VH-VL binders against E3 SUMO-protein ligase pli1 (pli1). Designs and how they scored, part 24

Target 1, 154 residues: E3 SUMO-protein ligase pli1 (pli1), of Schizosaccharomyces pombe (o94451r108to261)
Amino acid sequence: YSRPFAPVVHSRIRFRKSPFYDILEQFNAPFVVPACVGTRNTISFSFHVTPPALSKLLNDPKQYRVYLFSTPSETIGFGNCLMEFPTPQMELRINNQVAHANYRRLKGKPGTTNPADITDLVSKYAGPPGNNVVIYYMNSTKSYSVVVCFVKVY
Below, E stands for the ipSAE of ESMFold2; O stands for the ipSAE of ESMFold2 at other seeds; V2 stands for 0.75 times the mean of E and O plus 0.25 times the DockQ between their complexes.

## First folded at step 15 (VH-VL; framework fv_spartalizumab)

Design w5 (from w1 with heavy chain N50S; at its last look DockQ between E and O 0.86; V2 from the best seeds 0.72)
Fold by ESMFold2 at other seeds, look of step 15:
Structure w5 (fold): chain C 154 residues (1-154), chain A 121 residues (1-121), chain B 113 residues (1-113)
Amino acid sequence: as target 1 above (154 residues)
Amino acid sequence: EVQLVQSGAEVKKPGESLRISCKGSGYTFTNYYMHWVRQATGQGLEWMGSINPDSGSTNFDEKFKNRVTITADKSTSTAYMELSSLRSEDTAVYYCARELYEDSYGTFDSWGQGTTVTVSS
Amino acid sequence: EIVLTQSPATLSLSPGERATLSCKSSQSVLYSYNNKNYLTWYQQKPGQAPRLLIYWASTRESGVPSRFSGSGSGTDFTFTISSLEAEDAATYYCQQYYFYPYTFGQGTKVEIK
């Protein structure tokens, strides 16, 4: 017996290349942040740093970082995705600590938003309990997909 | 084309030190961890340690930590492994190996040709 | 330290036969949170450096013929050559990259009769 038709899901998001970092590994399946027009919403999920990535993070923290990426869910599968946060009016917490990131877009310049560097908030332990991500946001007109990635910075 | 070219064979006496070079070409040397693996005659492979050639950060198997030094020279794209207080049991072929850059890093996608080292009285 | 034990030590087969090699790990190399096995297979022909064949236990490296495959999970892994060719005479090693120190199995030598 075939299942009811299953929509395609993307296990990995391909972002447009950056001269400032290389994406080495994606730690979680894309997590959906639903639209919430005219209201507030809170979402949470967990991710775990892999053992080989943890070794590099501990030994070379200036060069190896953990970045949180976001892109409109509708754009996935139609080419290289641009980095874009759900709304500039959001708060990101990693393990109950506020992340310091710029969520704003430059006017008229798509793809100018930097991913959030959350390295200093990530647990430096490969096992339980992992890392908890909480996003408080409001007035997002689109659905977004969020991934946490291991990167090398230049 | 990615290539790792090692220095030539050496004959050593017990108590001496050896120093093997591994020159990388055809890729961005500083992006990839370099590893050292040895193989005694007719035996299996033994991991010795690694280096991030950009930062100089290293890791070693504990059995070698007091005798092995791993370094890298970014300007010449060359990694070095130095093993001191040599014993006859250190007779082996020594390989350098490049670690994969993304996803399954920790596996070795390119290897040097090997350097044969004989330690005998 | 994670010990990898390969069997058999030597496998002597004719061209066209299926070769089946085992690698057993003293502890799991499966990271349960991503369902990946941190195990790699290499081929080493006489007088040559090892060649990467398979990583993540079952993912074939680019340019590796499809007759080579890997399977298994956790502590028990299998490497298969579906139809042996003369050029496949070599020693095959498994390697774990879950924790330092990285370790290798002692090898399985595949000989052609």
Scores: ipSAE 0.670, ipTM 0.854, lowest interface PAE 1.6, mean pLDDT 90
Fold by ESMFold2, look of step 15:
Structure w5 (fold): chain C 154 residues (1-154), chain A 121 residues (1-121), chain B 113 residues (1-113)
Amino acid sequence: as target 1 above (154 residues)
Amino acid sequence: EVQLVQSGAEVKKPGESLRISCKGSGYTFTNYYMHWVRQATGQGLEWMGSINPDSGSTNFDEKFKNRVTITADKSTSTAYMELSSLRSEDTAVYYCARELYEDSYGTFDSWGQGTTVTVSS
Amino acid sequence: EIVLTQSPATLSLSPGERATLSCKSSQSVLYSYNNKNYLTWYQQKPGQAPRLLIYWASTRESGVPSRFSGSGSGTDFTFTISSLEAEDAATYYCQQYYFYPYTFGQGTKVEIK
């Protein structure tokens, strides 16, 4: 007895639970950052903060944040995805401003990479043009999937 | 499981103040915005305001800004709504309602049993 | 402020009939960038608190019977009970949660003959 399995398409990434924040909403479908061994690459996409999320951001900006997450594309669909950026030497820009985040993890300690807190770079209104994300990177041996999420922090 | 329990019915005179409690249980009280909604007898629902019980931040409908106070006590998992300078038009059932935590937040997935308030001379 | 107008005010029907309720919004509650309508339907039986039935205009809450459905987009929304049961006698409210202040329609009372 066997059923041919259908291709799996993932619209949401399930990250490992964190004691430091809860993910409340994902703003974009996972965006693929392809592998690029021995070369440079640039990826861009946009996202929009939803009206209810914007209300919470404006009302409680210390507790409600916008985080950018990344995980190897091969791991989505299994749950408990670990936060990992394509390379430590990547540059992230939100609305043409450089984001400052730690893209490295501690050797031998998976899951020590934090998502990028981009809240202060995100547009604080719900209409156009939204928010532009640009990632400059090189020498990524894996494909990565990137989402921007609304979070509550502790 | 998740429960919102409100204080009992009240009879008030015009000019007095009303204070209703709403105790939440079965969930992490500080994660969920709490809302207050009232309903005059035989009438529709009217949103009054909300509170983030962790930060204490509030929002009010403009109609109530000078008369309504919404607070929360984290240690007892209890939200409070106070309405001052009561009028006969304030006769209603008052509900607390919990806002959904993720994705479709802004909708109310749990409601208190309601507190009947009668304002008459 | 977004005003929601429901019609009819009262709907009297027999068991097994289809009930169709309208909710019209003074402004669009569709966020085009995610294609979600920020509109909710509640059921309220006499002497009870409202019960969440439908959110995002058309998504049934868990445990809500399939005879309840919602449709529409932007400013025009419809709530349908496909085959009315005696227990469905209640008042039904739409609510928008696009932005503060959150507002409700005035309600449609569904009566069973």
Scores: ipSAE 0.671, ipTM 0.854, lowest interface PAE 1.6, mean pLDDT 90
ESMFold2 (binder alone), look of step 15: mean pLDDT 92; pTM 0.942

Design w6 (from v1 with light chain W99Y; at its last look DockQ between E and O 0.95; V2 from the best seeds 0.73)
Fold by ESMFold2, look of step 15:
Structure w6 (fold): chain C 154 residues (1-154), chain A 121 residues (1-121), chain B 113 residues (1-113)
Amino acid sequence: as target 1 above (154 residues)
Amino acid sequence: EVQLVQSGAEVKKPGESLRISCKGSGYTFTNYYMHWVRQATGQGLEWMGNINPDSGSTNFDEKFKNRVTITADKSTSTAYMELSSLRSEDTAVYYCARELYEDSYGTFDSWGQGTTVTVSS
Amino acid sequence: EIVLTQSPATLSLSPGERATLSCKSSQSVLYSYNNKNYLTWYQQKPGQAPRLLIYWASTRESGVPSRFSGSGSGTDFTFTISSLEAEDAATYYCQQYYYYPYTFGQGTKVEIK
C-alpha cells in the first residue's frame, strides 16, 4: 500500500528574537510569494486583526503595532528565521494604500531588513472585509513566505 | 515564579473609599495588562476593569466608571484599584489578575490571593 | 455586553463519574477568520483564587490534567471532567474575552458525594 507524499505545512513562522519588538500573534497562515525572474507578478491575500488585538491597538497605538514580515520559504520550520523581502523591486499596498518600507537588504548582512510597519493602513474594525495585502514585484529569485503579526514595540 | 500579592482585608462604612494594591513579581510588570475582578460572598466573578501598566490606559465596566480608579506604579511594580462611595453590596473579595502576554491574551493566567472587603454600617 | 449563562447551577456526582457543564453565550464568541472561540474555563476551589484550565474553548493550559476538556463553538460550550476525582470539587466558571467588558458565567458548583 502506497501513500502520496504530502508537503510539510507550517502554520507559524518563528523569527529570530529582536531587541526592538516582541511578536505577540500571527494573523495569517504563511502566504507564499513565488519566485519571479524576468517577469512582473502581482499577488494578494487578506488578513484580519483579532478582536483582542484590536482593543490593544486602539488603546495604545504607540506600543502596539502591526508588522508585515517576510522570509525565504525554504527557511521556515527551522526557527530563527531572518527578516528579508523578496526583492528591492517591489511595492506593498495595504487596503489600496502604499506602505512605506525599506525593502533593500545588505549583502553579507542577513537580518538587516526591518519588517514593514503597516499599522496606520490597517482597518480599525474587526470583521469583514478585513485587510487586503497586494504585492507588486519582479526579479525575486526565491520563494518567500509572508505573515502579518501583532507586535509590542520598545 | 510569577506572584501577585494584594493588600490586606478591610472593613469599611458606606460612603467611604477603598484602595487595594497588587504587587507583581517574577515577570516584566509593564508587559502585561492587569485586571480587577470581584466576587461577592457565595456569588460569581465580576470583571471591573483593567490597566496597561506601561501606558496607564484603562478600560472599565460601565457600572463602575464613575466610582472606580485604576492606576499603576511602574517603579514598584504595583497596581491599585480605588472604589469610592461604597455601598453594602460592594462587600466582596477583590482579585487582581494578570492577562496572558501573547496568543490568547484576554485570559488570566495568574491571580492575586484576594482582598476581603466588608462594607457595613 | 455578552452574557454567559451556565448550567446546571450545582452538579453532585460520585468519584469516577463524568461531569458535563454547559456555558451559553448571548452572542457568538467565535472569530470566524481564525476559527477561534474567545472563551476560557476557570476552576475555583473554596477560599482560593480561580485557576485557568482551558482557553480558546478547547485548549488546555500547561499542567492541567487531561481529564479536563472543553468543546463547543459560537454560543454553545461544554466543559467535561471525564473521570471525576475528589480534588475536582470546585466551582467552574466560563469567561468570554471577545469584547469589553469581559464577562463570566455565574458558575457551576461540582460536589463530590
Scores: ipSAE 0.683, ipTM 0.862, lowest interface PAE 1.6, mean pLDDT 90
Fold by ESMFold2 at other seeds, look of step 15:
Structure w6 (fold): chain C 154 residues (1-154), chain A 121 residues (1-121), chain B 113 residues (1-113)
Amino acid sequence: as target 1 above (154 residues)
Amino acid sequence: EVQLVQSGAEVKKPGESLRISCKGSGYTFTNYYMHWVRQATGQGLEWMGNINPDSGSTNFDEKFKNRVTITADKSTSTAYMELSSLRSEDTAVYYCARELYEDSYGTFDSWGQGTTVTVSS
Amino acid sequence: EIVLTQSPATLSLSPGERATLSCKSSQSVLYSYNNKNYLTWYQQKPGQAPRLLIYWASTRESGVPSRFSGSGSGTDFTFTISSLEAEDAATYYCQQYYYYPYTFGQGTKVEIK
């Protein structure tokens, strides 16, 4: 039995521009968080801060941050992706530490969900073992794609 | 068009200081790290240091740390490099160079025209 | 400090020939987690500032002719001009941007006979 692979998925996510930050680098290929209706699910993946990004982060930690982004997987190929978490019933852990972020989307105001600033939880070393991301969630009606990015904030 | 325009050539004596300016135009000056690289006659390129012109944070090659000062003036979009206690081996062409903003930052996509500095007794 | 050693020092070739330049690094500049090599190639003509040609060891900068290419990984890198043109007479430098201080190779001068 042979069936063609799924269509090529995009290796980068192009989010709508923000006046509050610029995305400088994406650290991981988009990681899929599957839909999970009527049950709880847990996913995990790793990312690594690059040596040049680490230098900027250590020199200017107020200007350079590490943000976790999420958007419905179905929207990736169309550009202008909006920041949206899979569900408000989720917990994000970075290196086994709970990240504190607002996972809710305001009704009628698309693009009002902020990415999670995980900078203070990220390892200040570029090599192994890297950074572990764990998402505990339930009742996500869509599949989402998650990336961790290096950003400059204003 | 992105341009980096440096101050003119200088002739110096040992023990003096030099100060070179680099004015950036055609881009958002505060978004891009500015680097200083020198090249002695018949020799290769030597990285001296850099500055984040938005915050003023700097990094230097240890060889120059005691003698080099790098600053930036956001209002004039101008970076400065000052080298003190000059010696004959400081005779070189001095370049400013702009670092890429995203992805492959650490590479230099725009360079100034160079400032020739001669240190002689 | 990461030392970059280029060879040969001078390469003298005729128009249309292939030029092959080597850059060897004292330490790996490959970040295995993104599979990128933090190595750049510049061209410098006499009296001019360097011009960026290639970054990430093999990615051509916008507007750089396809006859220029880079390859290699880790510590061993190659820069190739597939068919030399008269305007390619210059000195070529590799640069690493893995760690501060950033460092350059000593250069390879390419001459056209």
Scores: ipSAE 0.680, ipTM 0.862, lowest interface PAE 1.7, mean pLDDT 90
ESMFold2 (binder alone), look of step 15: mean pLDDT 92; pTM 0.942
ESMFold2, look of step 17: ipSAE 0.645; ipTM 0.862
ESMFold2 (binder alone), look of step 17: mean pLDDT 92; pTM 0.942
ESMFold2 at other seeds, look of step 17: ipSAE 0.671; ipTM 0.861

## First folded at step 16 (VH-VL; framework fv_spartalizumab)

Design x1 (from v1 with heavy chain S57R; at its last look DockQ between E and O 0.92; V2 from the best seeds 0.73)
Fold by ESMFold2 at other seeds, look of step 16:
Structure x1 (fold): chain C 154 residues (1-154), chain A 121 residues (1-121), chain B 113 residues (1-113)
Amino acid sequence: as target 1 above (154 residues)
Amino acid sequence: EVQLVQSGAEVKKPGESLRISCKGSGYTFTNYYMHWVRQATGQGLEWMGNINPDSGRTNFDEKFKNRVTITADKSTSTAYMELSSLRSEDTAVYYCARELYEDSYGTFDSWGQGTTVTVSS
Amino acid sequence: EIVLTQSPATLSLSPGERATLSCKSSQSVLYSYNNKNYLTWYQQKPGQAPRLLIYWASTRESGVPSRFSGSGSGTDFTFTISSLEAEDAATYYCQQYYWYPYTFGQGTKVEIK
């Protein structure tokens, strides 16, 4: 069994630079949130905060945060990806607790959506259990890729 | 070009205090944890502690409890390490070291030239 | 505290030979969830500060010659110089950055005959 071609797999998303934070580490491979029109869908995945990241987070939680990012899957290979949630009709849960974020897209202002700061919902222990992400959503016209990242905020 | 330039060699007597400076240039000083590591002559490396130069938050190895103070002045891009109640065992080369900012942080990609400190009567 | 033990204490080899250095950790430095080992190798020449060679146990830092490599996982790590050159005479240290306090191995001195 052989193939004539193996396509490139993107393990990291490169977001547009922000004056408000720097992305230091991505905790998970991009997870696909499929398009979904006229129906509802649920996805879930896990991530784990690495020991060095946890040390910084515990030592300086004002400056070190955990953010959830989303971008259209079609844009991943091009760099300069813009933060955008799949649909305003969604709920994000981290470890079975509702995360609060503004899911609304501003017309004519792409990339103005903030990532979700989920720091206070993330386990502050290394090892098991990790962190569970659940997204309930409806009417996403595009496929989105989701990553959880360690960031330094200003 | 990243540079860490440390203050010069010192000769001290037991019971005195030591203060070493480490000036960083060629990078955004406040983004990178600064670490202090020492090495007695012909011996291995010993981690002493670190600082987040933006917030001033520090971590120390417990063996230096109450003797070491680490500070940073972000307006001059300079970190300082002070070691009090010096003893002959504190004779060593003292290094400042910059921690990587992204991904593999906790490893040190840039080191100062070292400051030789001799503690003798 | 995580203790790193290096062996041998000294290697004396000829140019072109392979050098193999061991670093053993008292606790695992593998984070199984990302499959990364939080172990670094440094080179230190006499009178100089250490130089970063390898992080994550096996990833070479930019600009490090390909004759340097690292392998191993968990508690047992190996550093290899595939074909020794005269400039490789130095002491090599492993360091863990899994948890504070960060610790170093005691070093392996590589001498060129």
Scores: ipSAE 0.655, ipTM 0.856, lowest interface PAE 1.8, mean pLDDT 90
Fold by ESMFold2, look of step 16:
Structure x1 (fold): chain C 154 residues (1-154), chain A 121 residues (1-121), chain B 113 residues (1-113)
Amino acid sequence: as target 1 above (154 residues)
Amino acid sequence: EVQLVQSGAEVKKPGESLRISCKGSGYTFTNYYMHWVRQATGQGLEWMGNINPDSGRTNFDEKFKNRVTITADKSTSTAYMELSSLRSEDTAVYYCARELYEDSYGTFDSWGQGTTVTVSS
Amino acid sequence: EIVLTQSPATLSLSPGERATLSCKSSQSVLYSYNNKNYLTWYQQKPGQAPRLLIYWASTRESGVPSRFSGSGSGTDFTFTISSLEAEDAATYYCQQYYWYPYTFGQGTKVEIK
């Protein structure tokens, strides 16, 4: 048995604190959405809600939510990551249902984008098959890292 | 400094009701689930139920669901547990416990001092 | 309901010895999709509330001495005190937090000879 080269891999993303929610748990390792210049691309991955998170979600769904976050991959090692979607020219689907989110940013105001609230699309079971995430996008000039998190909202 | 301060020891008769308070300080009371756990003399720990003190949502062990009421008062940062139709086997120390906030939530990172309750004829 | 069974009931050892406590779960508390075990260890001294030592079966809480450790997975768990000190005389409880109702083992009392 031999071990390949292992570059630094960040298993968690530390987003800038928000007055509107607290991030309680990250459900997946950061998933890379590659740059896509002048073409379309489709990316998919899965995540699973943990049993303790599911208990809170089912008991108190107004306060406990599931959010999808995105940030430029180049920034994830530095902390205080800002929420930013790969491109406004994208569609997010959770378990084959379109998620409704505002993918746009205000000009010159980075970090003004809200994460996507996908709670109502997430499977309410802790076991298989989990949750499928599909991102259709075009014209992303950067690579982005995507995580799904359990949050408490205020 | 996180503190959970419970009401004092009580002596009760069978058939009466019990109400124990648990005042939280040194943290944002409404952000943390509060749990109730009891321990009969010389015995192990028994989970009774919990509350989200912000929303008032509760969960109970089925053993207690017909006899236990858990409430919280946000304005005083105080949780309450009421147990009705008391029996001698309800003699125990009753603890409130705060749930860990993130990642490994479901474990208890702070406990009250305990309230000794004796139920005897 | 997930039942936790601890053994031995009592463990009597001298200072400096290694204490090994067992906790067995009637159902797996491992969530295979994140590879985490939803099991916690507490210490309780007489007249005191329990103190959190270890969560996720093996992660020490902040401020807990390194002589305390946990291991195991699924249904079989071990708590170890690597070099027993007099202040470690207490009852130790495991707890699962996989599903409601949360449940505790019956405890292992550790005594210093």
Scores: ipSAE 0.666, ipTM 0.859, lowest interface PAE 1.7, mean pLDDT 90
ESMFold2 (binder alone), look of step 16: mean pLDDT 92; pTM 0.941

Design x2 (from w3 with heavy chain S57R; at its last look DockQ between E and O 0.61; V2 from the best seeds 0.00; counts 0 for: pae E 3.7 > 2)
Fold by ESMFold2 at other seeds, look of step 16:
Structure x2 (fold): chain C 154 residues (1-154), chain A 121 residues (1-121), chain B 113 residues (1-113)
Amino acid sequence: as target 1 above (154 residues)
Amino acid sequence: EVQLVQSGAEVKKPGESLRISCKGSGYTFTNYYMHWVRQATGQGLEWMGNINPDSGRTNFDEKFKNRVTITADKSTSTAYMELSSLRSEDTAVYYCARELYEDSYGTFDSWGQGTTVTVSS
Amino acid sequence: EIVLTQSPATLSLSPGERATLSCKSSQSVLYSYNNKNYLTWYQQKPGQAPRLLIYWASTRESGVPSRFSGSGSGTDFTFTISSLEAEDAATYYCQQYWFYPYTFGQGTKVEIK
C-alpha cells in the first residue's frame, strides 16, 4: 500500500495571536462550510494527527491540545483571522462524539470566540482511518473555512 | 529576554561523573521543553535528550540511556544533565537549548552559552 | 534513528556567490497527509551556540535575511545562500524532529575566500 500524494496546501489560515495558546501545526487544508439558509446542512471531512504531534499529545496532554478553528472564508488571505463559528445553531462531532464548545458570536466584541478543544475526542493513532469531523448546521449566512490544529496551551 | 546560563567549564578524569546546570530566565520555565546537545571539538552536534520541566518526563538518545540523567527544578528554573562513567570521547561542549513553540515545535530558538568539558587521563 | 548526511563537508566561496548545501535523510521526514517536512537548519559561527534559521524545511525564522532559503522534501533537502556575505562564514547544520532521538547532520562549513 503506497501512501497517497500529500495535498499541496494552497492556504494556511493565520489567526490573530492569543496569549493562551500557540498554533504549532495545521492538520488539514482549509475545509469550506458553505452558506446555508432556510434548511439544515451537513458537512464532513477528515484529518490525521501527525506522529510527532501524537508523541507530545500522549506524553503531555494538559499542555498540548487539538483545537478546531473556523473563520469566514472571505478573510483567509489577509492574516489576523478572527475565530468565528458558522452559526450558534450547530453541532460538531468528532469521531461520532459531540464536542462541547461555545458557538455564540458576541456582537461588538470581535475575536472573543474560542476554538473548540477536541483533544479528548481525537484518535490517539496517527495512521488510517484518521479522524472524522461532522458539522450539522443551519442558517449560516456566510461561507466558513475550518481547520484543525495542534496547539501548545499556557 | 530569554537567557539560558550554564555552569562553568570542567576538567574530568575517566570514570568520573559530570553535572551541568542550565538556568532559564525571561520566560515561564515550565512551559518549554529543555534539550541537551553536545559537540566534540571540530565535530557536529549530537542530541542527548530532553525534559518537560512541568511533568518531569524525559526522552533520551539510546546511546546515553544508562549513563545520562536529566532533571529540572521548577523552583529555581534550572535544568540539570548528569553524565556518568565518563570517557575521553565525552570531551565536548555541552549545550542546553529551549524548544520553540512559535509556529512550530521540535526546534530550538534559545541556546545556553555552552559548557566545555575535557575528559583526559 | 534517522541519520542526516550533509555535503559538502567544506565549501569555500567568494562574496556574492551562491552557496548550495545538501542534507540527506536516511528515511523520510515528510508526513504526506499534511505535506510537512520536519527539518530545521541552524547556523553556528565559531565560538557561538547555533542559531535557528529555517524550520519546516523552507520557512524562515523571524529576523533571518531573505538570502537564506531551504527547499526539498522527503529525504533530500537543500539550503541555499543566494549571495554570500562575509558574515555568513559559519558551519550549517540540518536537524530532524520527526522521531526521537532528534538528530543533526554532521555540518557543512562555509568559508569566505
Scores: ipSAE 0.440, ipTM 0.793, lowest interface PAE 3.3, mean pLDDT 88
Fold by ESMFold2, look of step 16:
Structure x2 (fold): chain C 154 residues (1-154), chain A 121 residues (1-121), chain B 113 residues (1-113)
Amino acid sequence: as target 1 above (154 residues)
Amino acid sequence: EVQLVQSGAEVKKPGESLRISCKGSGYTFTNYYMHWVRQATGQGLEWMGNINPDSGRTNFDEKFKNRVTITADKSTSTAYMELSSLRSEDTAVYYCARELYEDSYGTFDSWGQGTTVTVSS
Amino acid sequence: EIVLTQSPATLSLSPGERATLSCKSSQSVLYSYNNKNYLTWYQQKPGQAPRLLIYWASTRESGVPSRFSGSGSGTDFTFTISSLEAEDAATYYCQQYWFYPYTFGQGTKVEIK
């Protein structure tokens, strides 16, 4: 035994820049969606829209949005993370309502998956109880990390 | 490169009105909030208000709400700040500043050169 | 309205010394559910517009030297220059972006002896 490990704690995910939006604020610590081979799984977590972000969302909802992002957990410490959902066969619910997003990814074409725009499903109140996220999924070969972010859309 | 170019220095008398322009270039003007911040000689910074140039929506510090008007002209990429009923305490350098939208918001990454305004009798 | 109070008003130090500046907020600018503090630090050199240094209380803007750092949470914030250089002579301002109106501290002037 020589020295204790100093594990890296990742409180933020750095996604590859996009010309279509800027990520302004991450609302939650990365939440792990575990691999699920040959079975199905359901995960849930909560996030809160902050008071400053809520002000912009209410005033300028075409320019300011709330996006849900996902990337393989193995990559979150390295920057330039690519948007990728755990499996094309998943269901995302925000506050018990189904979100409509394209979960499909194209093999050999990384970065072609859009984050889920969940703005219209998010509570327009910044305090408790927050917003509930539920992901039902099956047959994910990797562990994924999920964050909900405040974005400026161009 | 992002540039904010303000109108020139002014000398005013108490009771008059002030109108400062701020022309933005090197970026899409309507995508960024424009803020107005002033600084009296040898003093601190004072936020006055802002505008979303796309929607025209504004926010003001209550100290100025009855005296300040902030507008934007999309066609010329120019924001304007008007301050009425000037007092000697309004003597300051007035800045326009663009809000940052990369990994943050509510902070200012680009500032105009400042417009020096002197209000004296 | 959130009032930011900076101290000291003036700090005179020699090159290589550590500068420590305080910013105290009349109300918390921490959102406890995500542990983020809505506080920014600017540097203003004489005759110039302010320069953004730090946002989220502790995150350095790109291109800002590592000798500049921020810390603190809630109502009490600290800005540190670990080893002063001659070009660091400036006035430093904290700013909150928690609620409108945005407000600045009154500034701390850092002088090099």
Scores: ipSAE 0.422, ipTM 0.784, lowest interface PAE 3.7, mean pLDDT 88
ESMFold2 (binder alone), look of step 16: mean pLDDT 92; pTM 0.941

